# VHH binders against Uncharacterized protein YOR385W: the designs that were tried, part 19

Target 1, 290 residues: Uncharacterized protein YOR385W, of Saccharomyces cerevisiae (q08909)
Amino acid sequence: MRGFSGQPLSDDDNYRIEKTQRNTIPERLHFSRERNMPIASIFGTRGYFVFSSEQSYDKFKQTNFNISTLDADGVGVPLFHIVQSYNVIGKITRSSPDFYIYKYVLQGVQDPPLYSDCKVICQDKVFRLCKILYCEIYAHQGFFETKYDFFYPSKTQPVKKYQIIKQSNMRDLYSTLDGMRFRWHVKFYSDHFRLMFLDEDRLNYSNSNQKERQKPDQGKSKAPDFVIGHYTRTFSDILPRSTSKCSNLIIGEHSKPDSLGITTVPDLTQEFACQGALIHYLLHIERERK

## First folded at step 4 (VHH)

Design f07 (framework vhh_7mjh_2)
Fold by ESMFold2-Fast, scan of step 4:
Structure f07 (fold): chain B 290 residues (1-290), chain A 120 residues (1-120)
Amino acid sequence: as target 1 above (290 residues)
Amino acid sequence: EVQLVESGGGLVQPGGSLRLSCAASGFTFSSYAMSWVRQAPGKGLEWIGRIYTSGSTSYNPSLKSLVTISRDNSKNTLYLQMNSLRAEDTATYYCARDEYGFLDDYFDYWGQGTTVTVSS
């Protein structure tokens, strides 16, 4: 039964109903908000920095790491720092990472350190800002595909690992996180990547418990893709600057926190930010090569 | 292979009306939302509106009173009815297959476009 009683639904409500009817989207991905995360370079420092919000980036560009008082929510400091490895021997043997991703963590001065490799960046009487090695990325180039292994070194929890897969002649990137499949899709010469959830229920049609729905003469069908994020690139600044915004990540969220500092970023968003940082670095390398 | 072919463009006088068509093939048309998008000379892409699989529609608020989107699933055809055309409506009009999400709309296939010129 459909609901025949009550006031007509708004266009927005009809859109939500239509989305639910079209796609079997996990509740975890039912976003009503978005988070903008700038990616920027810092003069004199290799690599790129991902910020937890526009607010955090705006505050950081005024002070850099010359901070006398740290914000309790981590506003005004970077979330991640991605750096390309220069180890030629390690790259040949694939024994060293191609990229390092460091994470900034805010801790109380009186709290015991969570990680033995925490580099203290700055501190006040209440908090210290630490930088830890968060993720190592290994690139494995094959004839038909390139695989990017995201390896999380064991600290106090089991080692995590997943892959991003890119076909050799394409720019799209595919990954699986927490049993969900995702695709970063980009079109001809565009630097706009769309992060999409892939509806696996329809893609696994032959494994369905609904045998009556199986129609061999139907041909191939594609499950609807659901956009949950974006990567967009801005023009690089020509003139020297202390900080320069290079690109922006937009990722869906369930709620708006009171503060948008580094302590407020959901775990899944952090993983997408790491993927976006790699995408940004790969685009930079491609442009420098011609 | 997925194909979208627009037709019905041409020269129209200010204040006039025009109906554009989009013939779809290579996929199950009734299973997809469809959108119309336009691009004026020297300008960026402007989304006009979407029609859902249910037949419900959503429009760009700036254009809602001037356009109507409809579909005929038996003919695999999408339509755009435009009324009270103005010089600023001069553009190339595209139909697109609509894969949409909560953050923004995403279009996976586009037609070649049909040009509408509004001129006295």
Scores: ipSAE 0.000, ipTM 0.166, lowest interface PAE 16.6, mean pLDDT 75

Design f08 (framework vhh_7n9e_1)
Fold by ESMFold2-Fast, scan of step 4:
Structure f08 (fold): chain B 290 residues (1-290), chain A 121 residues (1-121)
Amino acid sequence: as target 1 above (290 residues)
Amino acid sequence: DVQLVESGGGLVQAGGSLRLSCAASGFTFSSYAMYWGRQAPGKGREWVSGITGSGGSTAYASSVKGRFTISRDNAKNTLYLQMNNLKPEDTALYYCAAEVYDFLGDTYDYWGQGTQVTVSS
């Protein structure tokens, strides 16, 4: 694994939780493995694709970017497709999302569709692969902060939603999922983001921009930050014709399934993958402006 | 340039057996699901059997289940259909096909020219 400028990731970035800390750290974050999720561009398509694993990405490439058959675990199928909205009128009126995230869903052909607006990609006698609109992202830029609203469409209320918050003077992104507070931490000169769990003390500091810019207090030294994932960017010297792996999203896991297809991704990991897809797209937009 | 060439057809008496072969070239054979279809005189094309590229899963039309066996040899880029206990209603031109799905949801099939199977009573 390599970080910015080809440097290896620090040993301090390992998913280490000491046994004495297991009572204070949520069980959902007691990781022993990691999942590598490539983010790639594909020629002739807008946006980026997030794959559930290196195994799934490699199988997709082997089929010359076509899905020829469906496995029960969905290996060789993209997990998410993120697309920036090009609706100029909608952006001017602020009535349209800034980004769409589509999700690939594998379901039995005998079962009713899980979602009403499924584009059928392919099906065999057992499984149907559908593409659904999974998440709509709205960006609200203020003077002191930018908020990214993640909306998960549903016919019934309430609609699932949460925010990512970025302070105007920082590159770090903050979110709260299932009562747990997280930070994507990055240095100003780097595109390597570390996904960190924030404990009670860190939560108090995260609610204060001034205190967060201060030197670490003695409490932080006693309870180090827990890194639970990474976003790292990769580049090629040769312009790709068909597909190009642009970055990797790496998230901690509890167990290793027999295969790492789209049906094997935990819900929390899917949320972080949506956040990572946004981070990737924002870095792309920033780079194109330079 | 994708090519599928069927062989092994012929004239056989009811109750007999034939083994059809399909030689594939111009694509990565092991990466694609393959199937056999047939067209009887004066009728439309009918799906007969399918096999996955990697999963080892097979499926059959109800009219041939228990009598026909689909298989493949990925090292030889060859698809097979073993036909046992043939009936006059199995008389048809048999086609080999590769079914491809792209990530945008478009599908396309590559078809061979076919091999004639005639079953007499």
Scores: ipSAE 0.000, ipTM 0.178, lowest interface PAE 14.7, mean pLDDT 74

Design f09 (framework vhh_8pnl_2)
Fold by ESMFold2-Fast, scan of step 4:
Structure f09 (fold): chain B 290 residues (1-290), chain A 119 residues (1-119)
Amino acid sequence: as target 1 above (290 residues)
Amino acid sequence: QGQLVESGGGLVQPGGSLRLSCADAGFTFSSYAMAWYRQAPGKERELVARITSGGSTNYADFVKGRFTISRDNAKSTLYLQMNSLKPEDTAMYYCAAEYEFLGDTYDYWGQGTRVTVSA
């Protein structure tokens, strides 16, 4: 299981995401490479930052975001910032998100805003870096499962909504995006999550080990679950500038872009990165309870 | 997790002088805007003086001409020179570091140093 190691995969590695030619697997999930996306903590800030690539993370660490010009593809800038809400409301309570995910967006200084709401972080002669509220997550705890509602409140794009479901006594997380079903699967006492596409043909199987042992013939019987990504924990060293990599997201991609900055991340990869950021935060909260 | 450590407070008679210091124990001091705040018992905290990373200063009207804020980036230390002290200057004085990072404003505070102006 080479794709299931606890070590982050480099941009120069061979593919470690499963491939398929079966017609039941959507073309959007036929990957030829992977993207490695570090998740880091920064001293003096709340929450965690998700980077678009190891290259972008390394440039960020080298410059400590002390830059005079913005890279055209957004290398050296985080992609997302996830933060937990700590609202204390008096006798009157209001519904508010449990987590906020902000997105960093690069645009031309002479172009109109791509998003209705943006906070300008910095700009040079060519580009402006903005921060927007990208995703709000609401957690609903029940007896048999916990549900996480993801809302994307952008006024420029159609509002996207979906739900992640975590079953009791399981750490697995389930979601449906664009009619496709996914599972983040992890074993007990492990922090390695595998992101799997749940093939429609396989949904009729019991999830028992006995059914998996049947190993159906490819192309003639029901397709197995298809691995398209990973979340892995790393142990962290705090450097003098107090930036520390905590974990890594590895997501499949169709092709290698010329650059791995924030402008190069496919929409589906961004949605999985939001899910991975939540997984990271949930693992942090779980450990704090011990 | 970080610590600003204030020092230099004490008891002084009206018309006297004190110099407060604030040492940064492990941050990128030179990149921060720094400020002195004060709080008297039963009053809200108020800004006394602020200095940007570039050295630009702002003062509250009640200390203009009497107090001088300065910084020494080589020593990672902020100073407040207080002259012509008045009884109404009696308060706990707090050092604050403020920075904008990746779209959010972050700050951290010291524990304070007490200044008492009385005969």
Scores: ipSAE 0.215, ipTM 0.546, lowest interface PAE 3.1, mean pLDDT 77

Design f10 (from k02p with V97T Y99V G100D S103G D106E; framework vhh_8pnl_2)
Fold by ESMFold2-Fast, scan of step 4:
Structure f10 (fold): chain B 290 residues (1-290), chain A 118 residues (1-118)
Amino acid sequence: as target 1 above (290 residues)
Amino acid sequence: QGQLVESGGGLVQPGGSLRLSCADAGFTFSSYAMAWYRQAPGKERELVARITSGGSTNYADFVKGRFTISRDNAKSTLYLQMNSLKPEDTAMYYCATEVDFLGDYEYWGQGTRVTVSA
């Protein structure tokens, strides 16, 4: 439907999630819709917040932190909070995580606690909003690459782990989730990352040590073509605010639920949101150094 | 270092009572979880009692049945009612906001001294 009215595609019109029926692409990545997830800063706090939808972000801004009733789907509260544990230079010498990701979870007040050590944020007569430690990220800087290890704490099961790999001579990031390989691809002068699935025939690109600078759009693309998400910086909040939108994540969805609160986010989308939050923080740190 | 103002500390005999107050210096009081911590000489700060924005309370084992935490959102004030005080309760008592929506930032008061002695 893009360009249907005869309108040429601009940079702003190039944000798309690819649709496919190819048997080489896992069914879990066959998307019909997309989810927009704002990343915002809040005055007087460290780090950044990821919202489950534009709807949830807008409702949150309207409450001014005074939540008297909780929505059954968790509309109007953050999904994730990412915070850096200490100054960038100090982190390399310590055994502590470099980043913490906290998750907001909704539960019934009459239900047994799912998380006995959770921090209770607020409670109405029906629901309780809790904040839990969801993920710890450790950065390991080597001569040829930097690895970001994601640890998910669990009391009853082994800790789930995966990693993001960034080659020292490239801006792209690579990860593997549930046996599927992904790439966050970015052009040299851009802060627009495209999240791509790496098909078997294209796995050779994930091991590339190629230095790509200012390449023309013409010619054969070396990046995988199957786009399932985007990270972009935004400037939509132009007025001074207690809450400011900084960037946006767009992730593919199988269907659009009637409500886009924190209870409606698929597991894979939650993982991509955590990766996108890290990308946002790394871009912020990069700009602060120079 | 903080934006909270504590009061109500003092010298009491064992078995006595005190009521501590913590006044909000401009925060949206009703949206934050609040806590009382204490620090005895030569020890680290320890949690005494916590109250969520919704009124749910949690107490350290060493004060259960003796201390009661409460809040008055209309007056933006947090209270700690301390009964059956013991010499072991001697400490500086600190009010803290646990700014859950704003992450791990905690705003602390300057403290109020409680001394329990014969």
Scores: ipSAE 0.007, ipTM 0.215, lowest interface PAE 9.1, mean pLDDT 74

Design f11 (framework vhh_ozoralizumab_d1)
Fold by ESMFold2-Fast, scan of step 4:
Structure f11 (fold): chain B 290 residues (1-290), chain A 122 residues (1-122)
Amino acid sequence: as target 1 above (290 residues)
Amino acid sequence: EVQLVESGGGLVQPGGSLRLSCAASGFTFSSYAMYWVRQAPGKGLEWVSEISGSGGSTKYPDSVKGRFTISRDNAKNTLYLQMNSLRPEDTAVYYCARGEYDFLSGDYFDYRGQGTLVTVSS
């Protein structure tokens, strides 16, 4: 095994940069804390589940996701479920997504419905747990790159779209979200991805303003790496008849949450979790092929 | 290998009753929501009934609500459909289907049996 990591990095790792360089980094990314979000498989289901915290995942294992009372902050239920499409005809015609990401939403039973496409998974006297189609991912294999289009088809939300780009000669993934540029950086012999914000100095190094996707082989960079998250592959102690923790997403946070359930996850963190879920699935597909 | 084998279909007069069975093997039966779906000659697939893995939740379309009852015996890995007050329009091939737990409304089936024919005629 070459340079593989089985352990998550420290909360302080890679957030420390020189004081002057911090002036180029958006306030939204000035993190002092990390959220650990397990990615797990559930026996008898396809795909993978992203949990809002380790504590939420541990509570979920205890309940076996069966009929139980729902926590007010959504502790003990998954945040996202990513599943690969089985529609061969839709893939040939390019009309069906390659991946679906479903989001779990907690709602009071007395409140009006937030989503018209809500599928009720579980309900107690106070809350209902809904599952909604949150994101469709379309993969477009090109000659030099693969593009992953993230499309949000919900009619109750404004239509949103962005893409992740992977060059055919590299394992790194690039995205732009809310005008900020990000890179999931990995060494070719490792399954440890570092989520990096790309400073203006790095983006404009050697005057390559639209060659972001090209090989960054220009020698010394002006800006240090600013890491805001990690994806690490892990192994679980859990036997095949229950849930198995497969990997961990670690994303920076601005402040300490009062609770660790699905209602406590910031919007930007949710987007990085969706990207990390795709990364996990792509690594699984790569492993199964080999 | 996942296998679903339906039985209990046949010819019945309008107003009659039939009980369909589905024997499941090759997976942990109690972990999956199960469905009955039907296809009448020249028509598309129609969802008929849905049951959660525990058996604690069931759903039906208005066309069969009050007439059909879905049930399961997790100790025997068997799914049932009790059909009462049968009508000529209930004539179809009935399929047992295994669902993903996340598609409790019957939108997705990953495995389906060979089907059992139910004919309602005088």
Scores: ipSAE 0.000, ipTM 0.172, lowest interface PAE 11.9, mean pLDDT 73

Design f12 (framework vhh_7mjh_2)
Fold by ESMFold2-Fast, scan of step 4:
Structure f12 (fold): chain B 290 residues (1-290), chain A 121 residues (1-121)
Amino acid sequence: as target 1 above (290 residues)
Amino acid sequence: EVQLVESGGGLVQPGGSLRLSCAASGFTFSSYAMSWVRQAPGKGLEWIGRIYTSGSTSYNPSLKSLVTISRDNSKNTLYLQMNSLRAEDTATYYCARVEYSFLTEDAFDIWGQGTTVTVSS
């Protein structure tokens, strides 16, 4: 059978950028630490939950949402919840999203609501935990590629932020965030995705603005792969009323706070977590079809 | 508004030649690579070729001897010249703007509405 065998990759990528590589990589991606973000299912609840840390996941699985005291940094609650949309017959006016991503936010009980669509999940004397609709994902399947549009709701209409592109004959996923290009790279027969930054040294182009890639089967890049994250799949026991860890996201980070709750997650890491949640759900759907 | 509009399709005799045009508007045409793609009735999409901003071209090897892609940046127009047409070349022809990922050359972000070519008799 045909399989993919690209450049060998280490199992222990630590995301520390070598001195010579730092000149071409944006400062936002100069990571010295890693954040581990479990993806888990909850028995009796559709979809998957992304946690801000292993510590947060470990605390959550002891209490679920039956929480008497909320942590000030949001330790012990999920960061995101991704759910696939149900089939609806004959929806008129516009197409429905394929996936919804909800975000958990922590706020003071005496503060006015930050979001008009905030659903209160639980509350103590100091904080309330709210769930908001964060992102809508629309899948457009074509012959050459599938595009996943990530729309972030505004006051009245969804605001398109970016898209993920997958070529029809490949498993890799590509995206652009804030002018930075990224690739989730995976080998055939593997469910280990490596999140890579693509800089000018990684391009198969001449250094001229008037020229583009000349030979599709020739590499011009001299720089090594810039791995900034991983998605890996795991398994654990599933029992009634339990939580089960399904996969793990590891994303590079600038610093490690004393606490790794939902309030401590950088914006760029949150976007990669949303992409990782989609990857997990797509792998689940693929497995269910087999 | 970003648009691509194909024209020049129609009925042509076997062995004949035809030139298709694609008019681009709403973006800086000279800054993008462009491609031609076709779809025969009841069949999948088939890539024909692309032209880069430099004027360099790359073709489907199965079609290279039969087609030529060119562009006129002053008119914001892309062209497909086809020669020695056969019944098998009956298809709807689309132009598309190339949104290349650095590792995936054939990604397209904008497509035209298509123009139909029928090779008959």
Scores: ipSAE 0.000, ipTM 0.093, lowest interface PAE 20.2, mean pLDDT 73

Design f13 (framework vhh_sonelokimab_d1)
Fold by ESMFold2-Fast, scan of step 4:
Structure f13 (fold): chain B 290 residues (1-290), chain A 124 residues (1-124)
Amino acid sequence: as target 1 above (290 residues)
Amino acid sequence: DVQLVESGGGLVQPGGSLRLSCAASGRTFSSYAVGWFRQAPGKEREFIGAISGSGGSTYYAVSEKGRFTISRDNSKNTLYLQMNSLRPEDTAVYYCAADEVYSFLGDTSEYDYWGQGTLVTVSS
């Protein structure tokens, strides 16, 4: 991050500054676009909603929450709904999820049901909007770290599970997904999380001598970090019962789709959106309790 | 929808600096990725750089990196272009553009909302 003037250096520039070394980064992360996905609260409803785009969120607001016709690509409905579990017995025994993430899915009314356990939200003559349980998050608080297990109980796919790890007294979150290592990095005075790919095999990683390795603030090479997304807060409505946009998830994408409804979100983006939804909820809990 | 208005253009001497502003009205500015473009007389429109809605990601055309800096202030609904070490070949009409999808490639066709432009003349 050296070699420019007139602007402070930023970790956000790693992606652009290190272009010649992008060949070390998996092609599935070679993004040319970013999708903006707002996170909002809705009046009278627990938890938070993740929208597939600003366009989708704006259309949702314009309908006054009354859905008379469904868009073919799912514009104007939420993508995910995250809600914290208040099952006291399950929390005592550590047998129940701490968070549920529900996903909205669009089906043709003439098509066979995709999920036997889906809850029908609304239906027009062409489409049915369903809500399914998509992800369960189990938090395991230890003395030195907290682990968040993401469990995907899909009936049509092999069971998928991965873990996010947070060290005690640190705000950063670490995960491994499909053999790729990721970090959500944040400064103590900020609620801006940068989603980074960790390329531990980058050139010069092992060139640190003994003196550098023993330095108190040196743990790993800084050069491998590559930013692929963001979580940022927006101004929230002060009224606790209002409908308001609270934050934005910005995730890398390969192409610009013709529309930005719920059917257009890539699988990897959906997984990062689930992680971002958890981050948002953890910040909410942190804000309510000192 | 969003409306964009550029300002801050004018006459500047070679080697000088100038800061352009782009004021946004309409929907929440932070929901849009924004970029700067320029067009010299008789030339095609050229991409300068772009910044994501949060301001967390920036991308610059190679030729402009180091001389030009893009920033934004979402609380003021304003985008900035800081231009340093200006040259006569920087003379152009400068445009800001916005879209809900951030593009790293600077493709002109990907930006749906455009300002009217502000003229920058670099001359002694």
Scores: ipSAE 0.000, ipTM 0.310, lowest interface PAE 12.8, mean pLDDT 74

Design f14 (framework vhh_7n9e_1)
Fold by ESMFold2-Fast, scan of step 4:
Structure f14 (fold): chain B 290 residues (1-290), chain A 121 residues (1-121)
Amino acid sequence: as target 1 above (290 residues)
Amino acid sequence: DVQLVESGGGLVQAGGSLRLSCAASGFTFSSYAMYWGRQAPGKGREWVSGITGSGGSTAYASSVKGRFTISRDNAKNTLYLQMNNLKPEDTALYYCARDTYEFLGDSFDYWGQGTQVTVSS
């Protein structure tokens, strides 16, 4: 009947940057608030949906899954849809993606399409909701690491490629985005991933064997990594229910937008949402195989 | 072409039982999770039950848990819903559905035509 809330954020997970750290941390990551982005399953659909806010997710539920009347800010519309590929031959030849991420885009009906291959999902008198193929993910398993290659289709935009790297004996995931290095850090018995920014000093600390802290009571020690987001599971089910919130992404932001719809999500936040969607799907696959 | 054909509905009195069937064709049935949904007059669609492709896992809406049983016969490409201790509030058009890659806000591509269940008090 009732779902469970995700694990509460602690003081250690605060988005506050100390003044001395501001010289090391890129200004793009100087956050003053957070955005909560639910990941949900929807009855009769494969995969998972990422919503731009709790408010957007709640409005979507209230419409009985009907996106027939479109809000100008895109409230009540999913932001992303991630699905796993079932093309077995393409996987064997490495010619087919392992995952597809689709993005929902809101546009005026009178305006020319921003994307030539936009699929119209629904349309009212003022707005058109389109679904585009945003990202293709290829997984490559090796002896020491698994790499997840993110490709953006060249038909609509210039091809961009970055990787998420996971070491074979660890659950942590590493990525580089716009020249900035990031780590999704998780403890072995937990499904709470902390998204951390890695500078030169923090990268050395994070990649080395863990150093034992001998004097925990010796004044205030600073964390080696700067936390900018979280992934937490709230309730995980193998089968989709009518509309079930499965997990939650919390990502830092500079300012509060007037609306929390799909039109107000910063570009960097969108990329972290794509990474979080993959993390959610990988955890689902892991649980299903048991 | 994908086809789903529901059958087994009818009129029953409260406390009675019905068994619904869904005949599937045009796809590899055992490779897809299957669902039962329902829509009562003047209400939105409600998820009722689901079953994995292998039949190894099942799930139920709280309103039907303990009264309804979902099952499948992959050799016959058929999905079943055994409904026991029916209540007037179970009156609805019952649909079967297949997992899909597409999300349409106002429809599901692989819903069947439905079978009517009417429970009298």
Scores: ipSAE 0.000, ipTM 0.273, lowest interface PAE 10.5, mean pLDDT 74

Design f15 (framework vhh_3k1k_2)
Fold by ESMFold2-Fast, scan of step 4:
Structure f15 (fold): chain B 290 residues (1-290), chain A 119 residues (1-119)
Amino acid sequence: as target 1 above (290 residues)
Amino acid sequence: QVQLVESGGALVQPGGSLRLSCAASGFTFSSYAMRWYRQAPGKEREWVAGISSSGDSTSYEDSVKGRFTISRDDARNTVYLQMNSLKPEDTAVYYCAAEIDFLGDYDYWGQGTQVTVSS
């Protein structure tokens, strides 16, 4: 397994946009820095936790994974928790999500509640840490592809937000967020996913149901690749049943944040973190089969 | 203090039967859905069975349907898992959990009871 090489990311991997590329890439993807977001397992819990930064993960670890004091910027608490739902026959039960993503939110205790369905994790005299259901993921296996529907829950009805598409005989994942098209590209022998922005020239190679059109290029174009993030695994994720850092999400950032807690994560970065958490879970399921 | 205590785990032969019990205290048992999970060596904890707060609805993981039955006795604050036609692959530590919020997140877990299916 190539994932055990132990090498750092290539010097060729960067998140900076050259001036010649700026005309083709939306400004909100003009990154000059990187945010490292660890994905970890915690013994005695199901699923995986995504942290807003290495600093936040380290602080949480130093407190023995206990949240006894609340930082104003939310350093030292998880950002997301992804959990796989129970394995049931669809013919017997009504449709239920395949994955749940919970989000940690920090509120002032004196402020009106932002979420009526929040679970209070910890509260002091100044702050309250809540856990809310952020996203429900539904997986639909088709003849040529699997679709992952991401829904934001509402009080009356879940609102479909976007979809991730994976072809049944390929490992790449495709999505559209806010009118921008993205690809998580991976080689068949690797667990290193590169998050790429797809320009207009590449659009015809994604979302097509015709195999002939997708086979020749599969995103390899004469145009340069617009890499905006990475998903990489760590060696510690081999140890089952342990509290360990399993993988890293590396997402482009516009500037150095004043804090690396949960209150400083850009909205678009949060969406990529949710996608990366799903990728991690899918790789875990795949490895359990091997 | 909320407490869940599993019991009934044992070494049994393939094809055998076993009934697990989970005694609950420190919360209004009849108001919560209850679930059984298991964790085999080297595997993630997986859901096995669930029962609604009213007891009117039950659900099961695919591999145990027809073999396992979940039930509850609210007068005794106990949930049960009747396990029939046991197979070696059912070997695991079995845990019970209370579904305490409408988001599907669980706060209360027991310490588990070991079930080993071997000749």
Scores: ipSAE 0.000, ipTM 0.137, lowest interface PAE 17.3, mean pLDDT 73

